# VH-VL binders against Jasmonate-induced protein homolog, part 11

Target 1, 185 residues: Jasmonate-induced protein homolog, of Atriplex canescens (Fourwing saltbush) (Calligonum canescens) (p42764)
Amino acid sequence: MASTQAMGMTEQQKKSVDEMVEKATNMGVNVQAQNSAVVSMINQTNVSMTFNENHNWSGSVVGTGYPKSIPTKQSRQFIHQGDAKDGSQGAVVYYGSNANGEPCGWLLAWCAPTNVTPTKPNRVYVDCGAQSKFDTISWDTIKAKLDVGPATTNFTDVDTETTIAAGVTSTGSFASVGAAFGLST

## First folded at step 6 (VH-VL)

Design k07 (from i11 with heavy chain H99L R102Y S107Y; framework fv_iluzanebart)
Fold by ESMFold2-Fast, scan of step 6:
Structure k07 (fold): chain C 185 residues (1-185), chain A 123 residues (1-123), chain B 107 residues (1-107)
Amino acid sequence: as target 1 above (185 residues)
Amino acid sequence: EVQLVQSGAEVKKPGESLKISCKGSGYSFASYWIGWVRQMPGKGLEWMGIIYPDDSDTRYSPSFQGQVTISADKSISTAYLQWSSLKASDTAMYFCARLKGYFGELYYGMDVWGQGTLVTVSS
Amino acid sequence: EIVMTQSPATLSVSPGERATLSCRASQSVSSNLAWFQQKPGQAPRLLIYGASTRATGIPARFSGSGSGTEFTLTISSLQPEDFAVYYCQQYNEWPLTFGQGTKVDIK
């Protein structure tokens, strides 16, 4: 099975996305319906990252759910099945540490509408920094920022020296979301 | 009605500090990104960065990171662009603009602009 | 960073004539493309977003088309108030980038 990958994904992430699509198809998930987002996250930090929370504006995760951890220098994938009206719109937050051992968080939000149009395009929003930044999340505020977000973005928090980059693309089969959680050093 | 009003023209010397403002009215200021755009004399438009006033989430264009500070005070519906030490190369017209997301009708792409603040830096 | 290239640099037309302006992106921006008009001494004004959707209050003579890397702004019957510089802007990826502008001048 071949698939289109988000711009900036590593070759390993592209292979992992293709593998995830194949596994989901074998489990009866119709990834080709344009309602699904296949999300690949790579941990470019020096320690393992742990799942903290998610939010769904439309759709829900399928299969084995969100990866509970992402080991250092490895990638993990999940599939988020969109609803018929609004598609796949969700967010995940992972916790880890920066180069100084300080607790940090990385937030990825995506919007992959059922019918991608100029009025309803694929979007991402990212944020990272101190873990405390994510203790109180206004999901309405995240959604408002996601709704004006680009299809590809990046952000560096200079205080914690953390970085995050993400993109969404589609081929007419499903949306492919790639994200890199990292450090600026 | 919806508008952005910027502070007046500035004439400065190299090394001086400066803070210019952009005040919104007629809408929920805290819920829209405010962007800053530079236009050098006789040149085109350049993105500098954006801020979401509700939580002061700030994003800089790579060429402006560390060169300027963008901030906002949502209690008075005002965004700011600040230099700690001006250079002659900062001579330009500076615009602020509002960005609106997708909800019903699309209003993205800086639907409302300030009138501009001319900054002249010379010795 | 996506580079936006506009052509021609200057377009000389008479009132009542059609003006066609081009904008090319160095890589695909889907339909995440806006057009702005700027008159001397004024702030830019949004004309088109989503490559082809007219902003509120923009006259029907302005139309946008294209997707991916090639975009066109058309003014079907140029009015005296349409003499200005026109900029395209992509919002597909950060940082946002503008073209260098096309100046529409009187013949």
Scores: ipSAE 0.238, ipTM 0.750, lowest interface PAE 4.9, mean pLDDT 86

Design k08 (from i11 with heavy chain L106Y; framework fv_iluzanebart)
Fold by ESMFold2-Fast, scan of step 6:
Structure k08 (fold): chain C 185 residues (1-185), chain A 123 residues (1-123), chain B 107 residues (1-107)
Amino acid sequence: as target 1 above (185 residues)
Amino acid sequence: EVQLVQSGAEVKKPGESLKISCKGSGYSFASYWIGWVRQMPGKGLEWMGIIYPDDSDTRYSPSFQGQVTISADKSISTAYLQWSSLKASDTAMYFCARHKGRFGEYSYGMDVWGQGTLVTVSS
Amino acid sequence: EIVMTQSPATLSVSPGERATLSCRASQSVSSNLAWFQQKPGQAPRLLIYGASTRATGIPARFSGSGSGTEFTLTISSLQPEDFAVYYCQQYNEWPLTFGQGTKVDIK
């Protein structure tokens, strides 16, 4: 059963993002994360994904750091502690493969302000595609795009048949970020 | 000072191709998303899609995916909306708009709009 | 994906009176909501963003309120230049979506 819409979040992506946001929220409550982005990522591809790089515009990862790998069909979490002025604003890139075994990348960027208000909202930006797309990243360009990002978004790269969906919400004193790295096949 | 200027009105027949333009001035064009909005006669506003001119990152609303092509040439500060084959249902006013946001400012808005390009498609 | 519904479709108001326009989202958009004004033959003009923050140059008689799914635009003392169509727009999720518009017309 195919949707008549070529883009936009599928029901499965919506469910996956909501589940990841819930996992992030539960972790954040459990460790009493304040002024942080708690991030939960699920790998819905057919192979393990590996951490490639990160970028910090404000704040930094804490605890055990970024998960080095995300096994197929499993989720992993991390905590990014915000600075006092600008909160948590960062990005991660994971590498993996599409259904044809071609090398691909998935990029997740988030913005979680220290004090979330109507004019200081949580934001995400996502991108995916061929691994070569991420060989040299302009972090200034990603930041500019993130600055106008929504709280929930998705992207599908038709050429590689890869997808990524993400959402961010506040519960209490931290932000919960959920992301699903996947395939459109 | 900051402005978007669109190309003039077009009258076309079904099946013809068309490319309309949106030229920015007074700001760093390549560094802001440019969106396209359709307004059918007597109807409301529909967001079609968006492009970041610096790297041509393009995203389409589901209702417009495959119906139009959005592109940009940052060397001349111009964004484009293109049809390979027009239909009578494409008759509308088309607006371009700058999408502005600053992390430090915590602001969002389509704050600058083009004047619109009227496209009429009839037999 | 998010459907925005405005009411009423048409509002007839005399100059100097208060106009109240409503906007409803099919799911929560937090405070990620903007209001636009469109006069005949013109491009839309941003009035309000973040549900309640006036854009630069917008007169104080325009005010926005609400969060989640229910939003209101109020024009406290309607001026002749305020007769226009008003649209709400959510930016909580992409694709961006607009309401169908409320026409504020002279009584």
Scores: ipSAE 0.713, ipTM 0.881, lowest interface PAE 1.3, mean pLDDT 90

Design k09 (from i11 with heavy chain E105D L106Y; framework fv_iluzanebart)
Fold by ESMFold2-Fast, scan of step 6:
Structure k09 (fold): chain C 185 residues (1-185), chain A 123 residues (1-123), chain B 107 residues (1-107)
Amino acid sequence: as target 1 above (185 residues)
Amino acid sequence: EVQLVQSGAEVKKPGESLKISCKGSGYSFASYWIGWVRQMPGKGLEWMGIIYPDDSDTRYSPSFQGQVTISADKSISTAYLQWSSLKASDTAMYFCARHKGRFGDYSYGMDVWGQGTLVTVSS
Amino acid sequence: EIVMTQSPATLSVSPGERATLSCRASQSVSSNLAWFQQKPGQAPRLLIYGASTRATGIPARFSGSGSGTEFTLTISSLQPEDFAVYYCQQYNEWPLTFGQGTKVDIK
C-alpha cells in the first residue's frame, strides 16, 4: 500500500517552499507569528490546472494569493495565515482534465491548529473526480470529514482515473502542507 | 441512546453473494463516517474501509478495494457491506464502527461499534 | 501501510498488579494512536486516543503514553474485568492499521 508519506514533497517542491518563505519574509510577512500553513501543490497530470474555488474556516491566504494555474508537471505554493484561536483551516479546488480529456477536479482541505496537540492534530481531507462533483460544494460536509482526517492520505477515483495525495506536518515555525494532483497509472 | 445494530449471522457457500447491514440510531447518521472492520477467527482487527452516508463518499483499504462494496442509505440510517462472490477466506466476524471527529472536546476515532456479524463460508 | 507491532503477545498478571503493554509503529504516527479493549464475544471498546487521552467513561487506572513510533498502555491496578485482548491502532494515515493484540491473562 502506497501512502502520501512515501511520495512526499519532491526536492523541487522543498526548494520552492523555501523560496516562497524567504520572499514572504523579505516583504515583511512573518510566517511564524500566526502559525501559518505553507501549502505546496504539484500537478502530476498531463495538462495545466486552473484555480476554481477556495474556502476559509479559519485564517486567510496572504501574499500573492492562490496560484491561478499550475502548469503540467510543475508545483505552485501559497501561504495561508492562521488566526490566533484556530490556526489555518482552509480548502482549495483546482480544475483540469484526465487522460481521456474529461473535465475533472481536485480538492485539498487542511487543518493546522494554532497549538498542535494530541487532541488537536494536523489533518487533511482530499477528494477528486469529475468536475461536476465540485459544481456545488457543501463546505459544512467537507469540514465534518476534515475533522476526522488523517495527517496523510491519498485517494483514487476509479471512474475518472484521477488521484490525489496530501500530508501535513509541523515544522516548529509553520505547518507544511504538501499535495499531489494526479492521474492513476 | 447512540447505537449501531448489525444484521444476524450468515452461513454461505463459496460463490454466493451477500449483503450485511449496520443501522444507526440516536444520532445524526448521515453526518458521521461509518467504517467496516474484519476479524478472522482467532486473529486481530483489519480496517476494510469507510463511508460518509450524507454523500456516499467511500474510501477503501487497498487490500479490500475490489473485494467488497461499501454503501449506505441515509434515508433509513443504514450502511452495507457486500460481496458479489464469497470465498472461504471471507469467513470472519465483521464489525461496523462510527468514526467521530473533533466537536469541542468529544472523543476522537471509533467510539461506537456494532455487535458484529459472523459470516461463515464453507463448502 | 504502517505496520503496528505489539509486545508481549500474552501478559500474565495477578489482580491488583500493574500491566504495561507496548506498541511500535514501522514509521512515525506522531500522537495519532488509539488503544482498544476487546473481551471474548464482544466488539472492541475505545480506551484511549491521541496516545494519552482517555475516552469518555474510561477508568483512571488506564493510561497511555508515547509519541512517534513507541507507545505504552498501562493499567495501574488490574481489576477482574480488565482481562481482555488489547489492540493499538494508528490513525496518522489511511488505511488505519491495528497491532496484532496483547492478551492480558490471569496469573
Scores: ipSAE 0.652, ipTM 0.857, lowest interface PAE 1.7, mean pLDDT 88

Design k10 (framework fv_iluzanebart)
Fold by ESMFold2-Fast, scan of step 6:
Structure k10 (fold): chain C 185 residues (1-185), chain A 122 residues (1-122), chain B 107 residues (1-107)
Amino acid sequence: as target 1 above (185 residues)
Amino acid sequence: EVQLVQSGAEVKKPGESLKISCKGSGYSFASYWIGWVRQMPGKGLEWMGIIYPDDSDTRYSPSFQGQVTISADKSISTAYLQWSSLKASDTAMYFCARHGRFGELSYYMDVWGQGTLVTVSS
Amino acid sequence: EIVMTQSPATLSVSPGERATLSCRASQSVSSNLAWFQQKPGQAPRLLIYGASTRATGIPARFSGSGSGTEFTLTISSLQPEDFAVYYCQQYNEWPLTFGQGTKVDIK
């Protein structure tokens, strides 16, 4: 599947995205807006992960909000509604532990412009490592890195043996963003 | 004028250390990723890695991880490529290049240094 | 990593003729593909980015097309200064990867 490979999403994540869209629509949220992003995160670590913080450069989370936790080996989703000018551009940070029980963090940033072109493409930026790396985040620095990011990316932090992979693609009605928060061991 | 200027040619022996430089001018150096590209004699281009000078965040191609060190000093608008112990197989032309930014250039390399020729022979 | 494959390795054309160069990606790179020209003793020069957008100062005879995994660089009415090696490069994911190059030679 070319779309699954581009986004990095599993078949289970794609099903969960479809269920999230249906539930949000039933609650009166318009997920068919061309500037929305549906974000799916899978926790491939051995412990539950907890939401730490978010940042919005354009748009805001809607519906049920950011998942407070992502249980081990499960996925969770949210909808980020973009603005008409710049689309959906945001970031989330989740905390958890590595294989040695050390506190670690995973950061996902995405950009889904209102009108995707070769010069204004879908982009992601990812980072992971020790939790202390995320105690004070320069959002301007993250934005600068996101601005030159690819549509699909991955990163491994050797010191903590943590990994993160992410991708973004347009579906015609909304942008689909997938991320896997994991360990290299 | 946006420009990247690299240090001069180097002739070294196997086992020696080396650090070459790439100095940016005419733009906000700290705000653009700087990449390094190797071209072995008569061969094509190989992307080695990239650094963001503002916070020294560095990403390497798997083929070059542990083989070289990329660093930058934003106070003098200079990026560096360093070897702790050179091998004959490091003989190549090394280019630095600026990567684009969203809304302006995207991720591609738009400005290139003139190259630094490194020759490693016994 | 994404493997970029260029064909042909060498293309022989006469001045004034059209040259067509191919680039294939081992997996989709969307439109995040650039073309570079390199002449002996010189740094690479950006020609095309976003698969089809000409960089500033690049003559109209250079055009790019394609998306996903198959891309083409076309040089219409080749000029003497166009004889060079051409590289494609994907910037869709890290590590950035180049094709092995196509050398455009005079017939």
Scores: ipSAE 0.007, ipTM 0.520, lowest interface PAE 13.7, mean pLDDT 85

Design k11 (framework fv_iluzanebart)
Fold by ESMFold2-Fast, scan of step 6:
Structure k11 (fold): chain C 185 residues (1-185), chain A 121 residues (1-121), chain B 107 residues (1-107)
Amino acid sequence: as target 1 above (185 residues)
Amino acid sequence: EVQLVQSGAEVKKPGESLKISCKGSGYSFASYWIGWVRQMPGKGLEWMGIIYPDDSDTRYSPSFQGQVTISADKSISTAYLQWSSLKASDTAMYFCARHGFGELSYYFDYWGQGTLVTVSS
Amino acid sequence: EIVMTQSPATLSVSPGERATLSCRASQSVSSNLAWFQQKPGQAPRLLIYGASTRATGIPARFSGSGSGTEFTLTISSLQPEDFAVYYCQQYNEWPLTFGQGTKVDIK
C-alpha cells in the first residue's frame, strides 16, 4: 500500500531516497543542484519487476544507473542529473506480470526543469498495460503527453487490471519523483 | 537451494588462452549480477568485475580492465572468465559469486567453490 | 578507491571467549559493509551485510555494528568451527574493495 502518487512518499521510501542521495554524494554527484531528480519506485505487484528501457530528453542517470530489478513489495531509487539548460527529463519502463501471470509493463516519464515556472512546471506522465503496448514506443508521443502533464497523476488499465500512480515535487535542493507500480485487483 | 558450480582446476603455460565457467542453479540466473574474485596464494580477496546475465552489462575493476573478459550465456545459466594470454602472475584461486538484486545490493551472498589456475613453465 | 583496513592481523582466542574484529574505511561507506568468513580450502561465506544484518543461517553469536568509517564484527562465544580468516567488504562505491583479513586462531 505504500505510495508516492499524491505528493507523498512512505517514510520507508523517503529513507531510501536519503540513502541514495548519500551514496551519490560519495560518488561525487552534487544532488543539491536544482536540476537533479531523485526517483523512487515501489513495486506493489506480486512478482519482481525488471528494467526494460529508458529514454532521455535531457540529462542522464548517474552513479550505477537504473535499478535492474524491483523485488515484490519493495522500493528502488535512482538519480537523474539534469542538464543546465533543460533540467531532468526522462522515462523508464519496467516489465512484470499481473495477477493472472500475464506479461505487463509500467512506464514512468518525468520532467523537472532547471527553472520551474507556471508555464514550465514539474510534471509526470504514466502508462501501464500489456507488455506488447511497449514493444514499440513513440517517444515523441510520450513527450507530447508529458509536456502537458500534471504534477500528480494515476492511470488504470482495465484490460490487464494494472495501475500506476506518480508525482513530482521540488524540495528546494532537487526534484523528488515518486511512482507506485501496481495492480487494481 | 542456490548453487554456483565452477569448472575444474587448470594447469597452463604462459601465453596460453583459458576460459573458466560458473554455472548457477536454484534461482533466476539472469536476474542477479555475477562477480569474479581473485585470491592469490596466501593473500586476500580482490574484486575483478561483475556481469548482469540478462543484458551482459559488464563492469570491471580498474586493475583488471583489459586483462580479462567476463561474459555470460543466460540460456545455460553460465558465466565465464577468459584470458587471451596467461602470465605466471595469473596463478590464483578464482571465485565466482552472486550479488543481490538492484542498485544497493552489491555484496556477495553465494559463492562458487573456486577454480585453481596454475600458470608455470 | 576506498581502502579497507582490518585489525588486528591475527587474533588468538580460546574456545568460549569473545572475539572482536575491527574494519576501517578510508572514507565513509555509510552502512554498506559486509563481513565474510573463509576457512582453509573453502570459498568465503557471507556472515553480515548492511553492517549489522545477519545473513540467512548465520548463528546469533555473530553480530556486526558500526557506520561511516568504523565497523566491528563480534563473535560472542567462539566455537571450534569459527577459527578462520574474516574479511570486510565495502559496497558503497566502485570499485568494490575488501580488507586484508583478520585471522582468528586458536590460543
Scores: ipSAE 0.005, ipTM 0.477, lowest interface PAE 15.4, mean pLDDT 85

Design k12 (framework fv_iluzanebart)
Fold by ESMFold2-Fast, scan of step 6:
Structure k12 (fold): chain C 185 residues (1-185), chain A 122 residues (1-122), chain B 107 residues (1-107)
Amino acid sequence: as target 1 above (185 residues)
Amino acid sequence: EVQLVQSGAEVKKPGESLKISCKGSGYSFASYWIGWVRQMPGKGLEWMGIIYPDDSDTRYSPSFQGQVTISADKSISTAYLQWSSLKASDTAMYFCARHPTFGELYYYFDYWGQGTLVTVSS
Amino acid sequence: EIVMTQSPATLSVSPGERATLSCRASQSVSSNLAWFQQKPGQAPRLLIYGASTRATGIPARFSGSGSGTEFTLTISSLQPEDFAVYYCQQYNEWPLTFGQGTKVDIK
């Protein structure tokens, strides 16, 4: 198995990703293709976070779906298998609460092309804030922002005091995506 | 620390309804799958299905689809197995077990309840 | 879908002897196989997962091996408390399936 190196990943997250990749490969999943993304999310908030929705521009989640919950101070992982033409491009939204108990959301979007080039690099886009921000998402708008996004990013919503940081890097076998959903307080 | 406690033994007649329970403690109940396993007298283990309590996503073994209903109430950390109409062939020990996930790809039972004996006879 | 077949149905072993239990899958389950021990009147207890990884608290005399379709559980020096029924379980594909069990009896 290739090493996993993404912004925000703890050593335990890297072990969890490596073990998931090994188990998936043993089950016949082609996770080591360049068009796969292995995503690890850590919940740095004070409450559990719940999966709200996803979007696929290309590819699809492997197995039975996205982690339904991310407990406080724990990480969860998933594998998103890319298609042959455009690779893995998707997004997830998780709901939780900020330090004041207000409902908040965190959005992670990633792009791991089939072939990474300077004009088609690995990208991430993040957003967070009040849960109402995510009641109706314009996926076309998110895609437009993702398409010009960097390989590592962070965002802080001052009003809710929420933060999100993410990064994506190629391991030689798959794209490693790491994200930290947190609070600025 | 992690504990699954099941409801007590039941003696029923064919045609009666029944709902048995499995209460978790010592961990984040809503965040782990709960599975149900049947063991008929003198026989082996049969997987019946699993439920994720946080959203009640439920998956059945094909042989048990339509025979039973699996549900959960995360507010009281309890999962349920229910029959609308019992048959003599439902006589068995029923176990609940915690089913860890590893990004939805790692499935085995790591902690078990003590079992609920269900006897159905006329 | 995947049928798990255990053999023998009953194994007679004297204390201190090696016990070898077999589990066969009708199609490849890679290394996604677990072994459980069940004593009379008790719930099953996880022994091995990932075909060869001992669960927490399980004595070193228990070991698992194999991959694909052929798996073995070995008890290197059988103790009196090891007389029980042993089950294998695959978790490679949906639905999850158990073997029918091997009963380890005193010789």
Scores: ipSAE 0.006, ipTM 0.512, lowest interface PAE 10.1, mean pLDDT 86

